# Miniprotein binders against a2bj90: the designs that were tried, part 60

Target 1, 235 residues: a2bj90
Amino acid sequence: MSRSARRKTSALNTVLRVVEVFASIQGEGPFTGTYSVFVRLAGCNLRCPFCDTRYAWSLEAGKPLGVEELVEEIARYEPSLVVITGGEPLLQRHPLNSLVEGLESLGLRVQLETNGILPAPARDEQLWRVYHVVSPKDVPVRVPGAKLHPSWVDYARATGRAWFKFLVANEQHVREVAEYVAKLGIPRSRVYIMPLTPEKLDMKELLELHSRIASLAVKWRLNFSPRLHLLVQLP

## First folded at step 21 (miniprotein)

Design TZ5
Fold by ESMFold2, look of step 23:
Structure TZ5 (fold): chain B 235 residues (1-235), chain A 99 residues (1-99)
Amino acid sequence: as target 1 above (235 residues)
Amino acid sequence: SEFLRIAKIYQRAAERAMRKGDYDKAVYYLYLVAELAEEKGDLELAIEYLEKAAEIAQRANLRELEALVYDLLARVYEALGDKEKAEEYRRKAEEIREG
């Protein structure tokens, strides 16, 4: 088949709109410190005022890449973890499942970062077998339209492959997180609180926020997530 | 104190956001400063920051953030015992969300 005809027959399931691919350290959540390749997908269903990746909001910010080509590019880095992030990666769900299939066929470990508005993976999706870090934006940070889909709690219970990471700025936020996860039945072992870190903080400011939120994590018996990449000045 | 140092971090972030024209960030960081003031029990200071945030949100046409600011104003006035002001700000937030 010609290249044009082949593209038409498989375009929606085999092409992703990708903003950037780069190697770094996973700086957040349960896999903090892991040598990773990040795949930032275009498009987001939120416009968080504190977002530090606004360049990924529009689907048009991404360049179309074939899934097979992307798998090959990722594999060349020899990552210990492939982190799929964005925007909101689940906006490109169909080709994302194809990417996951390709990565898993090579034995590569995959983690997805999501705001959790769209439903958790179904059992027949390739994403079912992937690790997920879910960052709800309705509580405590109150982004409009950011309600966590209830299927993520069911998915976490069924698979043990989801964790919940919350941005916090103060103790009232931590209290709200504790109440929220208790109401949803999310065990605290699956919950991370992370400092809400504005852009361009100096090291003293970064350490003050980290120290405060880490102390609150201990006080409230929740896991702490750093923004390690910021502390060590990696992308 | 620790509250002052943390509040200053977000206050400076709001100032940087204003200089860059990122008015939504500025409003949100001022909202966070107000939450810190509320947590400290300085409800009048919280209102001062929230009024500043509301003014910026209005001028920049940031309707959803303006409603968020009104939500916190309502909560702070409730804590001050000013039920009329609390209800007024709840109505203002609801009006934005209806439109």
Scores: ipSAE 0.886, ipTM 0.943, lowest interface PAE 0.5, mean pLDDT 93
Fold by OpenDDE base, look of step 23:
Structure TZ5 (fold): chain B 235 residues (1-235), chain A 99 residues (1-99)
Amino acid sequence: as target 1 above (235 residues)
Amino acid sequence: SEFLRIAKIYQRAAERAMRKGDYDKAVYYLYLVAELAEEKGDLELAIEYLEKAAEIAQRANLRELEALVYDLLARVYEALGDKEKAEEYRRKAEEIREG
């Protein structure tokens, strides 16, 4: 295949459907506290009842944005991390690989947030090189249609660039997470539990949920993910 | 108690969801209250919340969430020693998933 055919196939995968781009602090997972630019992509393959970003479920909720233009927009914020999130970012896998290539060429660190339903990156994808926080929705929260793709366990073992962040509401959920990760052979050091927080909580309610789940994390010897952005009232 | 505080958070969230017409969210938050009641050992309270969740799910045609509610009802009735009701709700959940 000629150099021209590879350039034409690269040119078709240069547009993302983007809901929003904003600067904030990463509030969740292994990079909590990091000054980050968030890229929220449109479209999701789930309909989680507890989703706080329902406005991103439709692909049509996103505006078409060129990869080059998006790289330039992100770079202006001088981020310590680029967080690619949304509904499910991997629904836009092809232009997302082009975005990652552009960001890495500038020396920017990239973290993907995914629900883990779609296959993990292959070795020939640009996505193979970035950090991934996988948030399974089958265990313990039992979202209909959710199933962790087994390739994420293999990717985590091969690269050391994946973490698993589980939503939990009670101690039974924490037990189920502990059993699930043990069965899959995921090291506990790569596992985070995070409180399932309803929208429009007051600060007292929010702290109560964080305190309970943090205590359970210590008891069960798992990492705790806050929702720091909610605690400090950032986007 | 800690239980009552956390249960009340999810209960209020369900009530807010109902007022907005977010019936899927309402069902799911009632389900979470029922799981907290089960964890505390208040199986009667768990049933009360699950029956309400099932009613909302059925009226809103939320079949997959209805089946999830029936799974927990089956588990709670098994814990109460009511094997007949446990089996009834297992069958109801299966009928939704096979249909």
Scores: ipSAE 0.901, ipTM 0.957, lowest interface PAE 0.5, mean pLDDT 95
Fold by OpenDDE base, fold request of step 24:
Structure TZ5 (fold): chain B 235 residues (1-235), chain A 99 residues (1-99)
Amino acid sequence: as target 1 above (235 residues)
Amino acid sequence: SEFLRIAKIYQRAAERAMRKGDYDKAVYYLYLVAELAEEKGDLELAIEYLEKAAEIAQRANLRELEALVYDLLARVYEALGDKEKAEEYRRKAEEIREG
């Protein structure tokens, strides 16, 4: 490889396409209630009908940001957690590993949100060290083109740093999740169910869905993920 | 009932999606209403919502979602004991996935 090709590959590994950076409370999964900086990356490999972040589906929706600049921006918020989300963050895997390295060098905790279609981190990736919340879109919500990559189950078992957050709308969905995680050997303690919430619900509708799914979580002995940010009217 | 309240949430969401031209979202939320109807044993109501979902999916050329609707139609008709219609909708879903 020529010196020019190495410089171009190094430059590609130092730039992320970012839709938005903002501070809020983590509203979902095992870190619910944590003061967090959210980094929403551009591009997604799915087109979920229920997606509330459709503006992030195109890579062109993101601005190119340098990893170093992004680390400095994040650090100014003094977050208890950095949440990397987007469409699908792992579409930008190479510069994302560089971002994680920068954030960890400052002692910042990092959590990735992923749809689990792309392979889990390998041991030599910086992403191996962080927390992952995997939200499968095959079960139970049956999004076309969604399939959980099996390496996420292995990663969860090897590291204890992965959780699985399933969108559910009814009791049949909760049953399907329970059966699916049992078949894969995923411990129930690592499984969260979250209500599938349409956009522009009123607070009464939002609470009705939360109450129903929380009751089902208790019945089926699964963890419940709220959408806390929606309940408290934060980003 | 709790069922009717939840079903109405997704129904209203589908109606909002239709008004915006978000046909994929509309189809999917009608599908979720049909699953709730199936869960309650109201198979006729499930069919009504699925037929509406299929019509929207066809008009919007949402082939993958159309196939998903046909899968549930097949399951509902099988539960009603109408094996002929169940097979018809299985075939329709297969034709979309093979094409």
Scores: ipSAE 0.908, ipTM 0.960, lowest interface PAE 0.5, mean pLDDT 95
Fold by OpenDDE base, fold request of step 24:
Structure TZ5 (fold): chain B 235 residues (1-235), chain A 99 residues (1-99)
Amino acid sequence: as target 1 above (235 residues)
Amino acid sequence: SEFLRIAKIYQRAAERAMRKGDYDKAVYYLYLVAELAEEKGDLELAIEYLEKAAEIAQRANLRELEALVYDLLARVYEALGDKEKAEEYRRKAEEIREG
């Protein structure tokens, strides 16, 4: 490989397509309540009908940002956690590993949100070291083209740094999640169910969905993930 | 009932999606209402919502979501004991996925 090809590959590993960067509270999963900076990456390998971030589906919807510049921007917020989300962050896997390296060098904790379609991190990736919340879209919500990559189960077992957050709308969904995680050998302590909330709900409607799914979580002995940011009217 | 309140949330969401032209979202939220109806044993109501979901999916050329609707129609008709319609909708879903 020529010196020019290595320089082009190094330059591709230093730029991310970013939709938005903002500070808020992590409203979902095992880190609920944590003061966080959210980095929403552009591009998605799904077209979920219920997606509330459709503006992030195209890579072109993001601005190109240098990894170093992005690390400096994030660090100014003094976050307790950096949440990397988007459409699908792992579509930008190479520069994302460089971002994680930069953030970890500052002692910042990182949590990735992924749909779990792409392979889990390998041991030689910087992404191996961070926390992952995998949100499968095959079970129970049956998004076309969604399939959980089996390597996420192995990663969860090997590292203890993965959780699985399932969107659910009814008791059948909760049953399917319970059966699915049992079949895959995923410990129930790593499983969260979260209400599938349409956009533009009022607070009464939001609370009704949360209350139902929380009750089902107790019944089925699963962890409950709120959408806390929606309940407290934060980004 | 809690069922009727939650069903109405997704129904209103589907109606908002239709007004916006988000037909994929409309189909999917009607599908979720049908699953709630099935959960409560109101299989006739489930069919009504699924037929409406199928109509929207077909008109909007949302073939993968149309197949998802047909999967649930097949399951609901099987639960009603109508094996002929259950098989018809299985075949329709397969034809979409193989085409």
Scores: ipSAE 0.908, ipTM 0.960, lowest interface PAE 0.5, mean pLDDT 95
Fold by ESMFold2, fold request of step 24:
Structure TZ5 (fold): chain B 235 residues (1-235), chain A 99 residues (1-99)
Amino acid sequence: as target 1 above (235 residues)
Amino acid sequence: SEFLRIAKIYQRAAERAMRKGDYDKAVYYLYLVAELAEEKGDLELAIEYLEKAAEIAQRANLRELEALVYDLLARVYEALGDKEKAEEYRRKAEEIREG
């Protein structure tokens, strides 16, 4: 390959399309309550009707940022956790691996949020080494085209670094989740159910939904995920 | 009582979504209200919400959501013992998915 071709490929590997970077708490899943920096990547391969972050759907919603500069910006927050989210961050898989490499070189802990449609990381990817919270959108919420790639179950078993988080609105949904994870061989210790929460609920409404789904989590012996950032009014 | 409180949350969310022009959210939240009604055995109420959701989905040209609404209508009519209507709605959903 020519020097020019190599440099062009390298530049593409070091640039991400980023919608926003901000400090907050991780409000969902196994790391709930952790002081975090969120990196929201542009682009999504789904159009969920309940999506809270529609502004990240288009790849054009993100501005191009160099990976090295992004690593430096993230590090200045001194986060306990870096949460890479989006849209669907695996749509930018190649430069995302470069970001993960930079963050890990500084000893920063990284968690990816994904809808699980694209395959889990291969052993030789930097993404192999980070934590993943996988949120399937086919079951029970029935988003078309949202099938979980089976490699995520294999990845979770091989590494212990993936958890599965499901939006639910009622007990039939919870039953469907229980059946689904049993069929796939996902142990309930790695499964979270989370209330499907419309936007702009008042505190009473938020607590009603949380209480209902938490009660179902206890009944069905599954882990409960809040949407804690909503309860404490953080982004 | 708990059913009514939860159903009202999604119903009000659907109303807010309608006011903002987020018709896909509105349809989806009405679908959730219908699932809650089904869970409590109020199958006629479930149908009422689903017919409203279907009307909005048709008006807004939301084909995938319309098919989803018909799937639940089929399930509810099956539970009512109306095999003819259950098959009618299964056919409607299939027609949308096949084009």
Scores: ipSAE 0.876, ipTM 0.943, lowest interface PAE 0.6, mean pLDDT 93

Design TZ5
Fold by OpenDDE base, fold request of step 24:
Structure TZ5 (fold): chain B 235 residues (1-235), chain A 99 residues (1-99)
Amino acid sequence: as target 1 above (235 residues)
Amino acid sequence: SEFLRIAKIYQRAAERAMRKGDYDKAVYYLYLVAELAEEKGDLELAIEYLEKAAEIAQRANLRELEALVYDLLARVYEALGDKEKAEEYRRKAEEIREG
């Protein structure tokens, strides 16, 4: 392999396409309430009808940023957590591993948000060390082309660093989630159900959806994920 | 009722999506209203929303969402005891997925 080929492969592993970087509160999943920097990566392998971040679907929607520059930008916020989200962050797996390495070198905690279509991290990836919230889009929300990669179940079992956050709109969805996680051998303690919230709800509508799904979470003995950022009017 | 409040939330969301030209979102939110109607046992109301969802999906060439709508139509007609219509909609969904 020529010196030129090694330089081209190294350069591709050091640049991320980033839509936005912002500080807020993690509103969802096991880290709800945590002061976080969000890094929204560009590109998605799904086209969820209910997606609130459609602007991130194209890789071209992201600005190319160096990993080192991005680490420095994130560090300035003094976050309690770095949340890597996007469309699908794992479409940029190689530079994302470099980002994680940089962030962890500063002692920053990292959480990935993923749709779980792409394989879970391997043991040799820096991504192996971080927290993952997997949000399957096959069950119950039936997004076309969505399928949970089975390696996420294995990763969750091996590491204890994965949770599964399911979007739900009704009790049938909650039932389907309960059956699905039982079939896959996912412990209920790692399962969150979250209300599927349309855009531009008023606070009364938003609370009504939260209240319904929270009650169903108790009934079905599942964890509830709010959309706390929406409830407190943060980004 | 709680049902009517939640159904109205998704219905209004579908209407907003239609006004924006977000037809995929509109179809999907009507589908969610239909699932709520099914959950309540109002199968006729479920059919009404699904027929509307199917029409929008067809006009917008949203074939995968059209198939999803047909899956629920099949399930609702099966619950009504109309096995013929249930099979018709299963076949329509399969034809979309195989084509």
Scores: ipSAE 0.905, ipTM 0.959, lowest interface PAE 0.5, mean pLDDT 95
Fold by ESMFold2, fold request of step 24:
Structure TZ5 (fold): chain B 235 residues (1-235), chain A 99 residues (1-99)
Amino acid sequence: as target 1 above (235 residues)
Amino acid sequence: SEFLRIAKIYQRAAERAMRKGDYDKAVYYLYLVAELAEEKGDLELAIEYLEKAAEIAQRANLRELEALVYDLLARVYEALGDKEKAEEYRRKAEEIREG
């Protein structure tokens, strides 16, 4: 359909509560280094004590944006990847599926970041077709209320479009991750460990933490995720 | 050791969090320091950090984090051979989770 016809229906259709839209580099997980546009959705079903995006916890932190307007804004950046993050973006599942539809109609690649508490996409959802980086918060970091929904493992097996990323601070944590993923049947090739990084570290501290966790990744034969955006001082 | 250098990163982060009033961060980072002390076998140092974390959590009404701190206190006292204190902290954590 023409852009004019689509605009006639958009104001009555779907709205997302959006905290920010910005261009940067994907700094974490399997797509590290990719020129990306980040869409941070408001609302989270966790209150992680180490969260560095607390400003996105409340749905009220987001401004309402129409999905079609958001697609146009994202497209103007000419991204190589669109990263949907938050809070927890699956709290806005229905309009999020509409956003994914619009982005895919323009040929844009989409990757979702989720804490995995809400179920994985069903086959008839637009979200079924995009990439997912799932960051469970129950093991090893023990965030209260966190629990990985088992459907994410089934989704990863069925589609090959999900990876699992774990914050770790020490070798005990890495051992727990290794046991956890083995029990769930998640292959090591889909698993990333990432340093749990407090805010306001100087470069020496940041590199020390990265070096330690990277060494553990090698020792335990797991993939390592940096927090590259912190190392290169990008948002 | 390298592991104690990592512990100092979290210790300093806890101090910064305290100064900013981010008490949940402070509790969590002290908990991580205690885990690192435990990993190195310094169980008495682990208890000292956990007692600090528990005090902060209690005063700031951070019930879920307080229970998490008690879980680790129980584990550390078990490793020290103090079964009575280990069970005491297990009960404290359970009481918080029951409501």
Scores: ipSAE 0.882, ipTM 0.944, lowest interface PAE 0.6, mean pLDDT 93
Fold by ESMFold2, look of step 21:
Structure TZ5 (fold): chain B 235 residues (1-235), chain A 99 residues (1-99)
Amino acid sequence: as target 1 above (235 residues)
Amino acid sequence: SEFLRIAKIYQRAAERAMRKGDYDKAVYYLYLVAELAEEKGDLELAIEYLEKAAEIAQRANLRELEALVYDLLARVYEALGDKEKAEEYRRKAEEIREG
């Protein structure tokens, strides 16, 4: 391909369907508490009954934004972390790699949130070098068609840049997570359990669920993830 | 007790979901209440919530959730020693997944 044809093709692949961009605190997983800019991409390959971001399920929920424009917008926030989330961001894999390239060229630290159905990054992708929090939905929450792609375990071992986060509601779920990660060879240091929190809980209810799941994390020797943004009433 | 407090949180969430017409959330939260009841050995209470969840799922045509509810009903009836009902619910779940 000539340089001109390559640029034309790249322009067509440099548009992302974006639901929202906003600054907040990363409330979940290993980077909890970090000043972050969130980029919520449209489209999801699941329809989880407990999903609290249903407005991002359809690709039509997103507006097309150029990657170059998006990088400039994100940079103005001066974030400590850029969190790419959605729906399922890997449905827009090709332009997502372009976004990551732009963000990394500015020295910005990037984290992807994914349900792990689509394969982990290949070594030649820009996504290879970013952090990943993988949230499987097959076990324990039993969403059909949500099987974790096995490449995520290999990727985590090869790079040290992936963690696995599981929604749980009870001890049976925690036992299932423990058995599941042991079978896949995922070390406990890379595993987080997080309370499954319905919408519109008051603070007492939120703390009750957090306290129960945190106690189970200690009992089962797993890491605990809060939903800190809910506790401090941030988006 | 802790079980009652946690179960009430999901029960109230199911009630809110019903009022909003979010029937899939309601079914799923009732399913979670049933799992909590099962965990505490209250198998009759688990069945009560699962039968309610099944009725909502049927009425709202939520086939995948209905099958999930039948899976747990089968497990609970197996634990009660009612092998006939356990097999009945396993067949119902399989029928839904096959279409």
Scores: ipSAE 0.886, ipTM 0.946, lowest interface PAE 0.5, mean pLDDT 93

Design TZ6
Fold by OpenDDE base, look of step 22:
Structure TZ6 (fold): chain B 235 residues (1-235), chain A 100 residues (1-100)
Amino acid sequence: as target 1 above (235 residues)
Amino acid sequence: DPEFLRIAKIYQRAAERARRKGDYDKAVYYLYLVAELALEKGDLELAIEYLEKAAEIAQRANLRELEALVYDLLARVYEALGDKEKAEEYRRKAEEIREG
């Protein structure tokens, strides 16, 4: 490889396309209630009809930020957790590994949100060390082009650092999730169901969806993920 | 079921908001979710009504993959009604979209 090719590969490994960085609480999944810095990465490999972050679908919607600068920005918030989300963060896999390395060097805990279409981290990736919340879009929500990559099941089994958060709107969805995770050999203790909430709900509507899905979670012996940030009116 | 009607109305209103905004994919999908709820409650006529509306929006907006998803559910609804001919028609329509 020429010196120019190495410099281009090094530069590509050090820049992320970032939509937004903000402090809030983690409202979803196993880390609900944790004071977190959110890093929303640009670009997505899906076009989910129900997506509430459509502005992040294009890579061009993100600003290029250096990994070092981003680590410094995140560190200023003194977060209990760094949540890397976006469209699909794993589209920026190489610079994302560099970001994780930087954050872990500061002793910061990192959680990735992913749709699980792209392969799980390999053992040699910095991403192997972090927590992952995988939100499949094939089951039950049937997003076109969505398919859970099987390596996420293997990663979950090998590391214990993955959880699966399924969007659900009805009891049939909860049944399909229960069957799907049983078939894949995913422990129920690692499975969360979360209400599929339309945008611009009032608080009554939002609570009603939460109440229904929480009741179904108990009935089906699955964990419930709120959308706590929406319930408490945080970003 | 009062709960069903409330939940259905949430997604219906969301679909209408999406349609008015030009978010046709969201509109189709939320109507699809209303139809799934109707099917869950055994209101097959209501399921058909929402799926026909979803299909019409999907066709007009050229949302072929979502149109196929709507046809899959229409096939299931007609199968539940015992109309095997229509069920097979909608299966074929969904397949034609996926093979094309």
Scores: ipSAE 0.898, ipTM 0.953, lowest interface PAE 0.5, mean pLDDT 94
Fold by ESMFold2, look of step 22:
Structure TZ6 (fold): chain B 235 residues (1-235), chain A 100 residues (1-100)
Amino acid sequence: as target 1 above (235 residues)
Amino acid sequence: DPEFLRIAKIYQRAAERARRKGDYDKAVYYLYLVAELALEKGDLELAIEYLEKAAEIAQRANLRELEALVYDLLARVYEALGDKEKAEEYRRKAEEIREG
């Protein structure tokens, strides 16, 4: 088989457990404001008490979709960015690599969101070439079992395609983030702090948390991530 | 420190909403965050008040890992108070939960 035919055959033979596919804006991190299609994969290896996507925790929450079908659905939105999120997308690593292959064959830009517990992509994976926003949950928010795999720092250094985004609620958290990233050798230019926002906040409360954390980002010379979709009331 | 109080109230109200909805893990975690803010500002009495409430909810809802987290912070608060006996008591409570 030719390489092109082998690629098509490979994508046809895999399925993903998908909770939802929808268009919106990327509200967080380095690609904030980009017209995006979100693919939320089922399953998570964490049970964060503050999680606002609990409906994606169980693998059974997802419906099986063939990778080729999913690529076609995504392409019809004509996205500027495809955001793969979840739960934890790397729990479905093999079919995820097939999805990435299909999306890249159409020239679509891909970003993965991950909690970073599972290892970073290897050089021979399609995921090697996509952008990653890694959100550790061990520091400062202290979720048990959430240790960042050290390969993400190596990956970021080797590729320049990873950024690290931390939920914070107070200045002690920001101090802990600063110390953590310095110890790991992560440059400040790749680090974002983002307000930990409970559900059902009114606009005044949302702005208060954003304002406080943005002020701390300036004070500590770190990048600030909004949760823009909450501020503009998009999914 | 008015900003601190406004932020603390946001998490306190979120904890109450979560408790009423039956999301006890969220309720415990948001009360824990209120206590962290209180400790950061040296209001140790307020920190203990919210942590004791968080511990009670965690116990009733059988949230063992969160209960241990609450005890970790109680130990830190009592250490800041200079009550080494209480600090050690809460450290042992957290250890006992993690050994089970």
Scores: ipSAE 0.886, ipTM 0.944, lowest interface PAE 0.5, mean pLDDT 93

